VH-VL binders against Translin-1 (tsn1). Designs and how they scored, part 5

Target 1, 220 residues: Translin-1 (tsn1), of Schizosaccharomyces pombe (q9p7v3)
Amino acid sequence: MNKSIFIQLQDQIDKEHSIREKLTAEVDLLDEKLRVLQLLLANCEQNLENQEEILEALEIIKSKTRGLAELASNFPYYKYNGVWDRSIQKVVYLYLLASWTGRLDKSLRPTYSLLSLSEVGQILQVPVFPEESTFHLSIEQYLHAVLSLCSELARQSVNSVISGNYHIPFEALNTIQKVHSSFQVLSLKNDSLRRHFDGLKYDLKRSEDVVYDLRIHKLV

## First folded at step 17 (VH-VL; from q1 with heavy chain Y53H)

Design z2
Fold by OpenDDE, look of step 18:
Structure z2 (fold): chain C 220 residues (1-220), chain A 122 residues (1-122), chain B 108 residues (1-108)
Amino acid sequence: as target 1 above (220 residues)
Amino acid sequence: QMQLVESGGGVVQPGRSLRLSCAASGFTFSDYYMHWVRQAPGKGLEWVAEIWHDGSNKKYADSVKGRFTITRDNSKNTLNLQMNSLRAEDTAVYYCAREGYDFEAYYYFDYWGQGTMVTVSS
Amino acid sequence: SYVLTQPPSVSVAPGQTARITCGGNNIGEKDVHWYQQKPGQAPVLVVYYDSDRPSWIPERFSGSNSGNTATLTISRGEAGDEADYYCQVWDSSSNHVVFGGGTKLTVL
């Protein structure tokens, strides 16, 4: 049957909508699990009481991420990546946080260290940019995640002091300083990423203030 | 308390120029992206221009590109808008607005000035 | 250019919940912000980043964003809520900040 141009266009619109709905459904499920893990990792303190729950949540997120990757691989990446970019960024962020706080396998990286994009890709068993043109973890997603980590570390530094964990602020500051120095050598082209990086200055200052206060009180 | 105060509005003929200014206080001006947003009488909001915290980048709406220039002086906590070749359709209240600064949230305006009226008429 | 569509007006009875919609192509993939503007006043941010709220904004104001529609919800509507409400996004394709046409909320 010959279809008019407009009918064909409508069919294409409907198809794209259907694809986005399917992807969104998977992302929504992923987001629910991300919220759980985020709550579990709300404190930098190593509490073995919830370690099993953290590991379980990490595995679930890994599984959901891989499922999403498989589904997404059927469609043009750059047409639909807006559906999952934020969520995938959060996935990377939470894995960075889990590793940094020593809640992930310590054989991968020592506590208070930063996982690389390649390492995150290996852990999640998903490709990383620019090696693949299909579903992948992008450099931008990783960089955003690193910046998010810094913000979280600055936040938790204050909480750790309240809890009497005075080593955390020092480690957080050290990480943020290194991240800040590393980002300065990058040629960032993404406006959103530039804005996010600008926020790092505040996080750095916040962390510095916490550490300085601790030093004044001779706690570190 | 945080404050943005616009000035420089008035009545001008088409083809003329006008310079608006926004004085900022109560916050570290140099840390924030700033914007101009305008509103024609009885109409909605229209974004006009953006300038980065250090002035390193500027963006304009297509409707004003080539005619308007956004600048800032961080030493004086001042945002400016040079408007050249003014047209009747440029008639509006012009607001200076601060872009919010919160984690991963961007391109929102958390503080606005009271606005200054610009009227372009023969 | 990217377009945001709002209803011209919404009416709600005092104490009832008002819902103002903002339509846009795949708007659920964008960050939506909302502003309140009372007559003769400058706009005020009421919701940002889809659902976050400034600390000085009452909890009665909330936001959601999914698919092609963002929604500002005002619970327990009161006379003081009468205003024009604008949704806003940043469009990466055009590199423009885009506002909706605005919705006049009446509390009757």
Scores: ipSAE 0.408, ipTM 0.788, lowest interface PAE 1.9, mean pLDDT 92
Fold by OpenDDE, fold request of step 19:
Order: sequence, then structure tokens, then C-alpha cells
Structure z2 (fold): chain C 220 residues (1-220), chain A 122 residues (1-122), chain B 108 residues (1-108)
Amino acid sequence: as target 1 above (220 residues)
Amino acid sequence: QMQLVESGGGVVQPGRSLRLSCAASGFTFSDYYMHWVRQAPGKGLEWVAEIWHDGSNKKYADSVKGRFTITRDNSKNTLNLQMNSLRAEDTAVYYCAREGYDFEAYYYFDYWGQGTMVTVSS
Amino acid sequence: SYVLTQPPSVSVAPGQTARITCGGNNIGEKDVHWYQQKPGQAPVLVVYYDSDRPSWIPERFSGSNSGNTATLTISRGEAGDEADYYCQVWDSSSNHVVFGGGTKLTVL
């Protein structure tokens, strides 16, 4: 009888492991596509360079994300979300970046603006505020993605100067400043998010320095 | 050009105190989280302590909590580790390490000092 | 506490591919970083965030992470690659940085 109890426990362990493996397999496929899009969006070019490739990558990522959502909906969200949190965060990040750089439909948001969580959900056709514990884009994922966007904007602002796009650093700084101010009013309880937000100070300073240099050299 | 240079190591008796220092150069020190990592002779790496870029938060390994204190002086580009109530098991090379900052990657150490040896022996 | 498990040693012939594993419970859900340490030297970051590589690290070094195992792959192994390699994660539960026990890579 005791052996039976342990067998049942082992079966449950094996089942959970199998679920995680299935989810991980989907996430791995998604991650491969995310890497492609990340490379495509590495520069803040405003001349629609590689636009068709970017749109194709975005659609593939959307499809993969939805596929993951469908699979994940069969299981408790809170139990398995660790499998996809980072990847989904990156999905959101890349869509934020694509929108900010004017690579997405501008009818939703103008260039150099920040998509809301709801808007990202609409674009991806994934729930953001579910009534039940089903697959969704979480607030934490979104907030992390926003912070990641700020880091990338700070990085790309330097590259933009090199490329002669002197307006980009100002737009980047404006966005980072707004994000910084907005986060100040949030009651963050997650340590990881707090730490990530703390890193925003570096990005803000970096962006300020770029803008300062532009002003000193009278390029703007 | 980027450098981390540890100092302050030596031989001490159990129960005594020692203060380590790490001098940073070649980067904006105040922008980075800093860590101490130690390595006992012939053993692996062990994380010791973390301090945020502005010193607003500190974290310690359970093995040193209550005995070690991590501090930094951004005006002097210096990281410090005050070690009190030293034990034989604290014997190790102590490295200062910079935490990298890239996208959403955290808790990776992109630059290390050469380390300073601390020996606790009776 | 969270534990990372590495094989104590791995051997590979010159020109062959070395694979060093790092085991941990659901490690695929964590970010894994790798360090190379040669005798008498400080550790050097070789892979971070599972598969990203610092610009000064050769492309021969790559990383992957899935399920319960992270892997550092060193293609076209050279004598200069002989070193101890450590995997590392941050564990949110204990709020600790955790290193693996290290793997001695020998190129023979």
C-alpha cells in the first residue's frame, strides 16, 4: 500500500515533467524566432530597411506565441509560467521596440510612443486581464519588457548619432524619462522587477549623456 | 583599460577582522552592481555579497551573513568588504566582480579582479 | 538551497567538440552563465544569459539551456581551452548567486 502511494507520486512528477518538456519545446522554437527579430531590430533605422523581414518575423512570433498560449491554456498558469516568462517578456519587448521604431501599424500608436499592455495583447491576440488563471500577458512581463525597451533605446541612441539620426536620442530620452516617472508611482513588490527598475537609472543617465553631447557639439 | 584590483588580504587568526578593498577604473563605477566572490584553495567559486550601484541594497550569502559587510564609495571608485569574526572556512581568494548589464540579463559577472588571498589560521 | 551539478572532468581530443553540462532543477527556467578559469587566474565570462557571448570570446564558445540541463559547447577544442569551467545562476527563492562545482576540461 505504501509503495502504491509513492508510485502515484512518481507518476505525478513524471506528468509534470512531461508538461514542462512540451512547453519548453514550444518556447525553444519561439526563442529561435525571437533571436532573429532581435537582430533585425538591432538598429533604429527609420528608412524601413528590412521592413518585410521584420513584419514576417513579427507574424511568425505572433503565431508561435499563440500556439504556446493554446498549449499552456490546458494547464494551471501559475504552475508553469516559469517556462515561458522570459520568452514572453522578450516577445512583448520586441513588439514594443518594433512599435516605437515605427515598424508596426502606426494607426495604433505613433512612432516613438509606448504601447500599452492592452494594445500588445490586442496585437498578439492574447489575453492580458483574464478572469481566470489562463494563459495571458502578465503585468510583470510587460513592465520588464518596458524596462528592457529603455535599455535598448539607450543603446540605439548612440548608434543613431553615428548614423546621423540626431532626433532619436531625444525621443529615447523622453520615453525613458516618462517610464522612469511612471514607475515611481507603482507599488512594486517583486524583487526582480525592483532590481530591473533600479537599472533604469543607468539607462537614463546614458541617454542624458548622449543628448548632452549632441547639444555641446551643436548638432541639434 | 578596465581594471579591478583587490587588496587587503593576509594572514589572520580566527575571530579577528580584516578589511578588503577593490579599486575600480576604466568604467563608470557608480553605474554598476558589484559583488564579492571567493574561492577556497582547490575548491570552486562561492558568491559572498552583492551591493547595488548606489549602495541602497546589500545581499549576503548565508555563510557570511552577520559577519561580513559590503560597502562602496563611488566618489573613490572603491568596493570594500569588512570581514569580522573570521573563521578557518573563510580562507580563500577573494575576487571583486562587476555585474554586467545587458538587456534583461542579470547576475552575470563580466569583469573580475585578480583576487586577494585571505588566510585564517591559528 | 538550489544546487548546480557539473561533471568533475571532461576530456576531448584537439579539434573535437567539448560539451560541459550543468544540471539543476528546472534550470531551463533560469538564466545560466558560464565562466572559464585557468590555473592561477581569475574567472572569465565566456557565456551569459544561456547563449549570449561577450565580444572578446571566440565563436567556438556557445551555450544552451533547456529542461534540467544547461550546456556549454566548445567547438574545435584547443589546448588553450584547458581550464575549469563554472556554471552560475541566481536563485530567486534563496536570493543567492549559485555556482556549479566546476568542470576540469582536458584537451588531449
Scores: ipSAE 0.026, ipTM 0.666, lowest interface PAE 3.4, mean pLDDT 91
Fold by ESMFold2, fold request of step 19:
Structure z2 (fold): chain C 220 residues (1-220), chain A 122 residues (1-122), chain B 108 residues (1-108)
Amino acid sequence: as target 1 above (220 residues)
Amino acid sequence: QMQLVESGGGVVQPGRSLRLSCAASGFTFSDYYMHWVRQAPGKGLEWVAEIWHDGSNKKYADSVKGRFTITRDNSKNTLNLQMNSLRAEDTAVYYCAREGYDFEAYYYFDYWGQGTMVTVSS
Amino acid sequence: SYVLTQPPSVSVAPGQTARITCGGNNIGEKDVHWYQQKPGQAPVLVVYYDSDRPSWIPERFSGSNSGNTATLTISRGEAGDEADYYCQVWDSSSNHVVFGGGTKLTVL
């Protein structure tokens, strides 16, 4: 029996495994900084002194995202995109949140507004609609990130009342309402997006309840 | 208290049909994605079918596709499984399972019925 | 179709830590859920989303997932932890739910 074909198959398996391990290592380093930025943005309305830390984390995340894009561009996109998909979704989400909260320098949108997918791509210097099957930000990643933003805005709305910041609840409700409206135009047949969108009603209700409570207290 | 109660199991000959029902109470049934999961005696768990909360989409394991039909009636809080052309390999306890939701977590089963036994033998 | 591999059994002495593995190609790219099933009972969710716990599950139960292996860890094992344990994922390529074959945990 000739074993040279099986040796070649094993060599290819080892090569693919090595590629995934290299990509995973870069994603793990990115994830470490994503966790830091997420914590910084979670209480940013109470701590304006952390702005330099936020900007530093944003720059490191941008640099690591671009480094990942360069590495990943050497390999077939759809074979390996599962390695970074969730982490890139979180990059998009945190940039949306940084922009919404006014903590992103050179944002393309004013505070309390949403960046578009194309605007996120411009800021990160990463392709959105590539001509070829190369590394890019996907529509699915962006849509999930927008829904995750709404959950965080509802949470911050509740916390801002506790802190005495009554402006944020109204802006959060406005944003969540617009997202809810916009998503109803979409034909969501994607299993995970439909499940994620189905949960938006809870964020909307939480945000509405906060605004209602603020209005009722002015009547007494 | 939340309850999922399966019924309709029994002993049946190969090639025959059975209809399983699952009665839900204690939660808003129409908000939840629902599943059937089965377990052959002494064996592991096998996913069978899924139905979306509004009934607009359904998925089936390859082993049952074309023979089983999952349905729901949100006005009666019931989940159903029509099982046609039954085979010996379909012998199992059939569980009604609710898909949970928790801050962007999906595709897990947070509540299960006690199951109903289906035996296919001649 | 996607396959999850579990050892058929794991044994641990009382008070020691049990580790139950779930192997799958690139399982670290998926969300892993874990169920406990005692004889004659329905399964009970113990870990979901790789490492989250339902509020009624003690902190002794924890999970991790990376590369090709997810692990359910049960610290300070008790006789009451004896059960079959199943891992489970959703596979996006088939749009199917997949279970592992199950692991019988024995506390001797």
Scores: ipSAE 0.440, ipTM 0.784, lowest interface PAE 3.3, mean pLDDT 90
Fold by OpenDDE, fold request of step 19:
Structure z2 (fold): chain C 220 residues (1-220), chain A 122 residues (1-122), chain B 108 residues (1-108)
Amino acid sequence: as target 1 above (220 residues)
Amino acid sequence: QMQLVESGGGVVQPGRSLRLSCAASGFTFSDYYMHWVRQAPGKGLEWVAEIWHDGSNKKYADSVKGRFTITRDNSKNTLNLQMNSLRAEDTAVYYCAREGYDFEAYYYFDYWGQGTMVTVSS
Amino acid sequence: SYVLTQPPSVSVAPGQTARITCGGNNIGEKDVHWYQQKPGQAPVLVVYYDSDRPSWIPERFSGSNSGNTATLTISRGEAGDEADYYCQVWDSSSNHVVFGGGTKLTVL
């Protein structure tokens, strides 16, 4: 038995642990900012409210994301992506939501439309569709984010009705319907993504119900 | 009230077959992924099988793969587990469990039946 | 195969805080769920998604997950909390649900 082999292995273990700790620290900071933005974007009816704060939060998140990307680029993506996948997914989600609700520059994408993965990458200035060895926004992250967006839109559609913004439910429904149709043509290999997609039908139904209720009550 | 009720357990000899059933009520059965989880006497929990909400996909633990078959009938709100080529080590309480559905949360079991005992012995 | 490691037993005095750990490689990158099983009963979900709690579970139950250890915390331990507690994850590599070995909690 070669003791040296085990020492080397331990060193490697320690190194990997250290890397994960560093990445986790950055992700934690990012998550804090994500929570702030999430709260700010929690209501689609507030199109004119907190715009400055939202933009500031978006910029901070962009900065943090880029910082994470830079750090993460030093390490194999496939080995450490578990550290940031959910957080990055949320980043994408929140940018999708911000754009959809008209909180981002409308020149980038019209209100009530869906940013593409490429556009999100451009906004965040992080790579998409690169070699998997470097940090990038993944298709899976984006797809999860889109599904999350749909859920949020369904949720906010109800709130918008309460606030008298009766057009939002229709826009939400349209988006969810399109997303639903688009996902149906995708060959999803990830079980989590499949499960997430399976949930979309409920969001769709929810949105449909809201719209139907509006029609029944002659509010639209 | 949500309820899962297992049945079909009993004593069987090695090599024989047994079919378990789980009757679901109090929720839209067809919307949920369902699982079987077993627990040998005095031992811990062991996942056995998974079936998707529409039955389109099934997964099995390596220990039962090729011997057990999970099925569901959404029209009857029933989950089934066909157990073939039973072994002594299959002796356990078998639980049917509903996979919870919450935003971004998966692969957890929010409701369990009371279980049915399967004893494989000579 | 992915392995979850729990202490076989933990003891706490009534009114004190119990902490049950669940160890796994990079478990902090997974979603950990916890189940309570009282003698002769079926398991009951007490914590899911690391720290979320079903509405019927008291606030005394909380969860955390980071690094290589997930923790179920039971504050103000009661005799009624005596049970086996299992952590659980889904392992993407094997595509299997994995349970910990369980921890017997004694409140005395």
Scores: ipSAE 0.466, ipTM 0.809, lowest interface PAE 1.7, mean pLDDT 93

Design z2
Fold by ESMFold2, look of step 17:
Structure z2 (fold): chain C 220 residues (1-220), chain A 122 residues (1-122), chain B 108 residues (1-108)
Amino acid sequence: as target 1 above (220 residues)
Amino acid sequence: QMQLVESGGGVVQPGRSLRLSCAASGFTFSDYYMHWVRQAPGKGLEWVAEIWHDGSNKKYADSVKGRFTITRDNSKNTLNLQMNSLRAEDTAVYYCAREGYDFEAYYYFDYWGQGTMVTVSS
Amino acid sequence: SYVLTQPPSVSVAPGQTARITCGGNNIGEKDVHWYQQKPGQAPVLVVYYDSDRPSWIPERFSGSNSGNTATLTISRGEAGDEADYYCQVWDSSSNHVVFGGGTKLTVL
């Protein structure tokens, strides 16, 4: 037997491990910054003085996302996309949230509006529908991000009442209702995406309950 | 108080059939994905089947595909497992399990019944 | 087809920290869930989504997941922690739920 064949196979295995380690290192750096922005946006209704911190975090995340995209484009997309899939989904989600809350500078949409997948790609300068198998934002990442936005909007509805912004619960409900209606026309075959969508009814009910309580207290 | 109560276990010969039932109470059953998980005596946990909250989709482990059928009746808050062509290797405690949901977390089982024993022996 | 590997047993002295590993190819790209099962009882969820806890589970239980290894950590081990522990994932390529073989924790 020619043992050089097995040495060549081991070399390929080692190369794949090295590529994953390189990509994982970049994703870990991105994830660190995502955690910072997540915290800032979760508190942005109650902390009106954090706008500069949010803008700085957004710029860092854009830069790291672009760097990851350039690195990842050197390798077959579908072989390695599991390394960054969850993290890029969170990038999309946080940009949607920053735009919706009015905290994203130069957003393509007014406050309380939903960025499209194409608009997120434009803002991040990352491909959305590439003709070749290169790094891109996927439809599934975007759909998961939209659903995560709805969960956060339902949560923030309570905080916005405490802060005296009684308009936000109505805008959150409006957004969640639109998302719910839009998803109903989709034929979802992805098991995890269907599960995520099925949880939207809880966000809808929580958002409805906040609005109902506001109406009852204002009438009384 | 959330409860999942399995029933229908027993001793049967190979090649025969059994039907397991799981009665749910204390939560809105029709909101949840449901599963069957089994455990052979002295062995580990083995996933058997899943059914979506509305019954529109079902999945099976390869070891039971074509022999077992998972169903649910949301009007009666029941989950069922029809087990046909039973083999000795199907001998196990069968648990019904509820799939949890928490923000972006799924595919985990946040509540389990106490199980029902199925013994397949000649 | 996806396989999770756990050590068959782990021993810890009372008050010490136990670490139970769950090995899998690229498991860091999956969500890992952990269950405790005491003799004659049904499993109980103790950690999900790698590191989250149900509200009724003590903070002594924690989890991590990176690379090819997920770890359940039980700090300040107690006799009441003696049980079998299972890790679990969902594998997207097979659409199957997969459990590890289980680890028996002994506190002595």
Scores: ipSAE 0.402, ipTM 0.782, lowest interface PAE 4.0, mean pLDDT 89
Fold by OpenDDE, fold request of step 19:
Structure z2 (fold): chain C 220 residues (1-220), chain A 122 residues (1-122), chain B 108 residues (1-108)
Amino acid sequence: as target 1 above (220 residues)
Amino acid sequence: QMQLVESGGGVVQPGRSLRLSCAASGFTFSDYYMHWVRQAPGKGLEWVAEIWHDGSNKKYADSVKGRFTITRDNSKNTLNLQMNSLRAEDTAVYYCAREGYDFEAYYYFDYWGQGTMVTVSS
Amino acid sequence: SYVLTQPPSVSVAPGQTARITCGGNNIGEKDVHWYQQKPGQAPVLVVYYDSDRPSWIPERFSGSNSGNTATLTISRGEAGDEADYYCQVWDSSSNHVVFGGGTKLTVL
């Protein structure tokens, strides 16, 4: 067999590795910014605090995401999407959270409402539902992000009670219930997504428990 | 105290059947995905089967697909493995394992039983 | 099928840091979990989700995952750490849980 064939194969392997490294580098930078924003959005009751920092972080993340999108668009999406899927999912999640908590422009969506995938794409200026296999926000990323949002809302519901924001648990419960109902009609084929969805029932229960406690204590 | 206790192991001839059971205690059994993992003598770990918390979904390794059946009874906190058409290569310690439940973390096993030995020999 | 590759054995002196590697194609894009198995005992989860640690596991145990290699790090190795260590992932293509071949750690 021609040794040249193996050399060519090695070259391809090396090229692929190089591409992954470049993408990973961008994703790492993005992840650092995501951590910052996550910390800033850790509490829903802080809606009057750190707004400028949150907006700045959102813009940085947007910029980094767009940069990644541009770079990634040079390569087959499904070959390399494993490099950024989780990070992009987190991007979507944080934007959902920011919007839900009223940290984004209210002209887009009211507080305590869920941004659509299309709206997130518009905000980030990243394509969704592409005709070609280029960089895009995927349905799976969005659905995971929504589920993550529900978990976070359930968590923050408890904190909101401690902070005296007794309306938040009700809004959270309402959102989680809607999400739960919506997901039930979806034909999910992805096992990871199905598992993640299965966890939603616990978030729902947690949220319900918080609301019930508030009612029992006549706080609402 | 969380505990998983396997039973039903023994020595059987090839082609025979055996049913393993795992008794769970110390946690809400119906909330967790459960798995069987086996280990041949002196060998590594091999995943065998998975069952969802409510039994709505089951997965099998290719090596046992069509021969093994994983079931659970949440009312009795019991996980079962029906093994049919047993082969020599099925000889192993069979572990009952609980899949951990953490945010965005899946397919890890946070609790294991001590295992039950299955020997398939002529 | 997806394959995880571990060295068959690793040796460290007491008090030294042990590093056990787990190789796999683009394993950095997967979640890696680690198990400790002492002779005659069942496996015990020591690291999950690349770097998370169960509360009952000492801080001496840590994990990392990038590129084609995941690593379990055991700092300040003790005799009690002698065991077989297995890495594990879930493979989406085959929908299988996959274990590495295991690494025997010796502390002497």
Scores: ipSAE 0.270, ipTM 0.737, lowest interface PAE 2.7, mean pLDDT 92
Fold by ESMFold2, look of step 18:
Structure z2 (fold): chain C 220 residues (1-220), chain A 122 residues (1-122), chain B 108 residues (1-108)
Amino acid sequence: as target 1 above (220 residues)
Amino acid sequence: QMQLVESGGGVVQPGRSLRLSCAASGFTFSDYYMHWVRQAPGKGLEWVAEIWHDGSNKKYADSVKGRFTITRDNSKNTLNLQMNSLRAEDTAVYYCAREGYDFEAYYYFDYWGQGTMVTVSS
Amino acid sequence: SYVLTQPPSVSVAPGQTARITCGGNNIGEKDVHWYQQKPGQAPVLVVYYDSDRPSWIPERFSGSNSGNTATLTISRGEAGDEADYYCQVWDSSSNHVVFGGGTKLTVL
């Protein structure tokens, strides 16, 4: 039996494991900061003054995302992209949310607007449509992030009524409606993305119900 | 109260067919992806088939592909499994399972029927 | 043809913590779900999305997932926890749902 074949296979296994561990360590650090920012943005309707904390978290996340991109560029993209896929999706989602809520400095869009994939890439300084061998934001990451934004907007729409911010429900509904219309024309072949999109109807209904209640009670 | 009730199981000879039904109540059936999962006596769980909420897409385990057909009738709140060319290894309890939805969480089964037994023996 | 590997059995003393593992290549990149099945009963979801718990499941059930191993942890094991436990993922390359082989938990 040729033992040199097993030695070569083990060397490759060890190398790939080491690379995944290195990338995972960076992603774990990024994930910690993502959890902090998510909490801050979920509470941004309160009268608390947390804007500086939000901006600090955004800058740390941008720096860590760019650092991950530099590290990942040393390795084949397709072999390792599973390590960061969900975390980068979360980065995109939180930047969309920060921009929509008016909490992102130097956003390319006004409050209550949706950043495009290209605009997110520009803000993060991360490629969008490169060859397979380089780190980039994917269309699927962006589409999932947009759907997650809609779920959060529907939730914040409910909370904004409690705090007396009656304009937010209308802006949330407008955004969710535009996303719904845009996704209707897409040919979604990805099973997980289709499942995520199917849930949008609940966000739309919830957002519609809030606006309906405001109008029949003549609060607007 | 949510219910999934399977029916149509029984004892059949190899090469024969059976049609399983699952009646759903207590939730909006047309909103949910549905699955069949089976369990041979004394063995573990084995996924069999999936159907999308609108019936537009279906997936099958390799062991049943070409022999089994999953369908749904959203007007009757019914999930079905047509089982053709049955083999001894298809002997199992067949469960109707609902796929749950949660923020960013998919592909899990949050509600199961009690199952219907299919026995394939000569 | 994604494969999940579980130990056939795990045994713990009453009041001790049980850990049931689910092995798979890069399983940390997948969402892992866990089911409890008592004799003669249908499976019941106990953990989903690696670590989330349905509201009716006691908090002593918890989950984690990293690298090549997901783990279901049952703190303060009781006789009522004796059951078969299955891990489950969806594999995007095959579009198939995959179950582990199951682990029988014994509390003695």
Scores: ipSAE 0.413, ipTM 0.789, lowest interface PAE 3.9, mean pLDDT 89
Fold by ESMFold2, fold request of step 19:
Structure z2 (fold): chain C 220 residues (1-220), chain A 122 residues (1-122), chain B 108 residues (1-108)
Amino acid sequence: as target 1 above (220 residues)
Amino acid sequence: QMQLVESGGGVVQPGRSLRLSCAASGFTFSDYYMHWVRQAPGKGLEWVAEIWHDGSNKKYADSVKGRFTITRDNSKNTLNLQMNSLRAEDTAVYYCAREGYDFEAYYYFDYWGQGTMVTVSS
Amino acid sequence: SYVLTQPPSVSVAPGQTARITCGGNNIGEKDVHWYQQKPGQAPVLVVYYDSDRPSWIPERFSGSNSGNTATLTISRGEAGDEADYYCQVWDSSSNHVVFGGGTKLTVL
């Protein structure tokens, strides 16, 4: 047995751990800001005074996402992409939510619609369909983010009734219904994505129940 | 309010069969993915099988694949495990477990039954 | 198949913080869930999705997951925390649920 071969294998293992540790440190910093932005957007439909904080958080998240992309581009993409996959899904999701709710800029004009994957990539200045195997926003990350948006819209529907904003539940239901219909056209092979899509039925039901309650009480 | 009650355990010789049932109440059973998880005496937890909420997809641990069949009857709120060709290694408490659903979280078990004991002994 | 490694036992003095580790190759890229099991009882979920708690679980239970190690932390340990603790993941490559071997927590 050649012991120098095993020492070289151990060196490679240590190097890969070091790379993952560096990437993880960047992702942890990004995740801290993602938590802040998520809290700010959770109650944003009635809280216009937090818009400056939202825009600041969006800019910091964009900066950290680009910094992660630059760092990650020094290493093989598919070997390390698991380190940031969940966090980048959340970046995309929060940008979708910010756009839907009208918090992506100072206009405060809700779109009540989805940014496309390409539009998110343009805003973040991150590749979407790379020619090389480099850091990018993946289709699967975007599709997961769309489904996560629907879960949050269903939750905000409930809160908007409490706050007296009776139009939000109808816009949320409309968005969730469109997502549900659009996903039925897709041929999903990824079990994680299929399970996430299956869960959309709970968000749809929750959103439908809010709209039903508004109609039976004649509030719209 | 929520309840999962397993039944059908007992002592059986190797090579024989048993059918376990889990009666669910207090929640909309047809909305949930369901699992069987077992625990041999003095040992840790081992996942056995999964069934999707509509019964359309099933997964099995390698140790039971081909011998065990998970099924559900949503009209009766019942989860079942047909265990064929039982081996001594199948001796365990069998738990019925409900998979929770939450934002971005999957494959966690938020509610468990008390279990039913299966003993496979010559 | 994917393997989760837990220490067989952990001891902590009353009022002190217990840390129960769960080791796995690149476990920081997976969602880790934790269960408490007292003798003769079914498991109870205490942490899921690395760090979330069911509403009935006190804040002194917390979780973290990074690199090759996930950790369940129990602050201000009490005699009532004595139990076996299991970590659990879903492994996409095998499409299986995997449990750790369990850790017996003793409060002395």
Scores: ipSAE 0.037, ipTM 0.647, lowest interface PAE 7.6, mean pLDDT 89

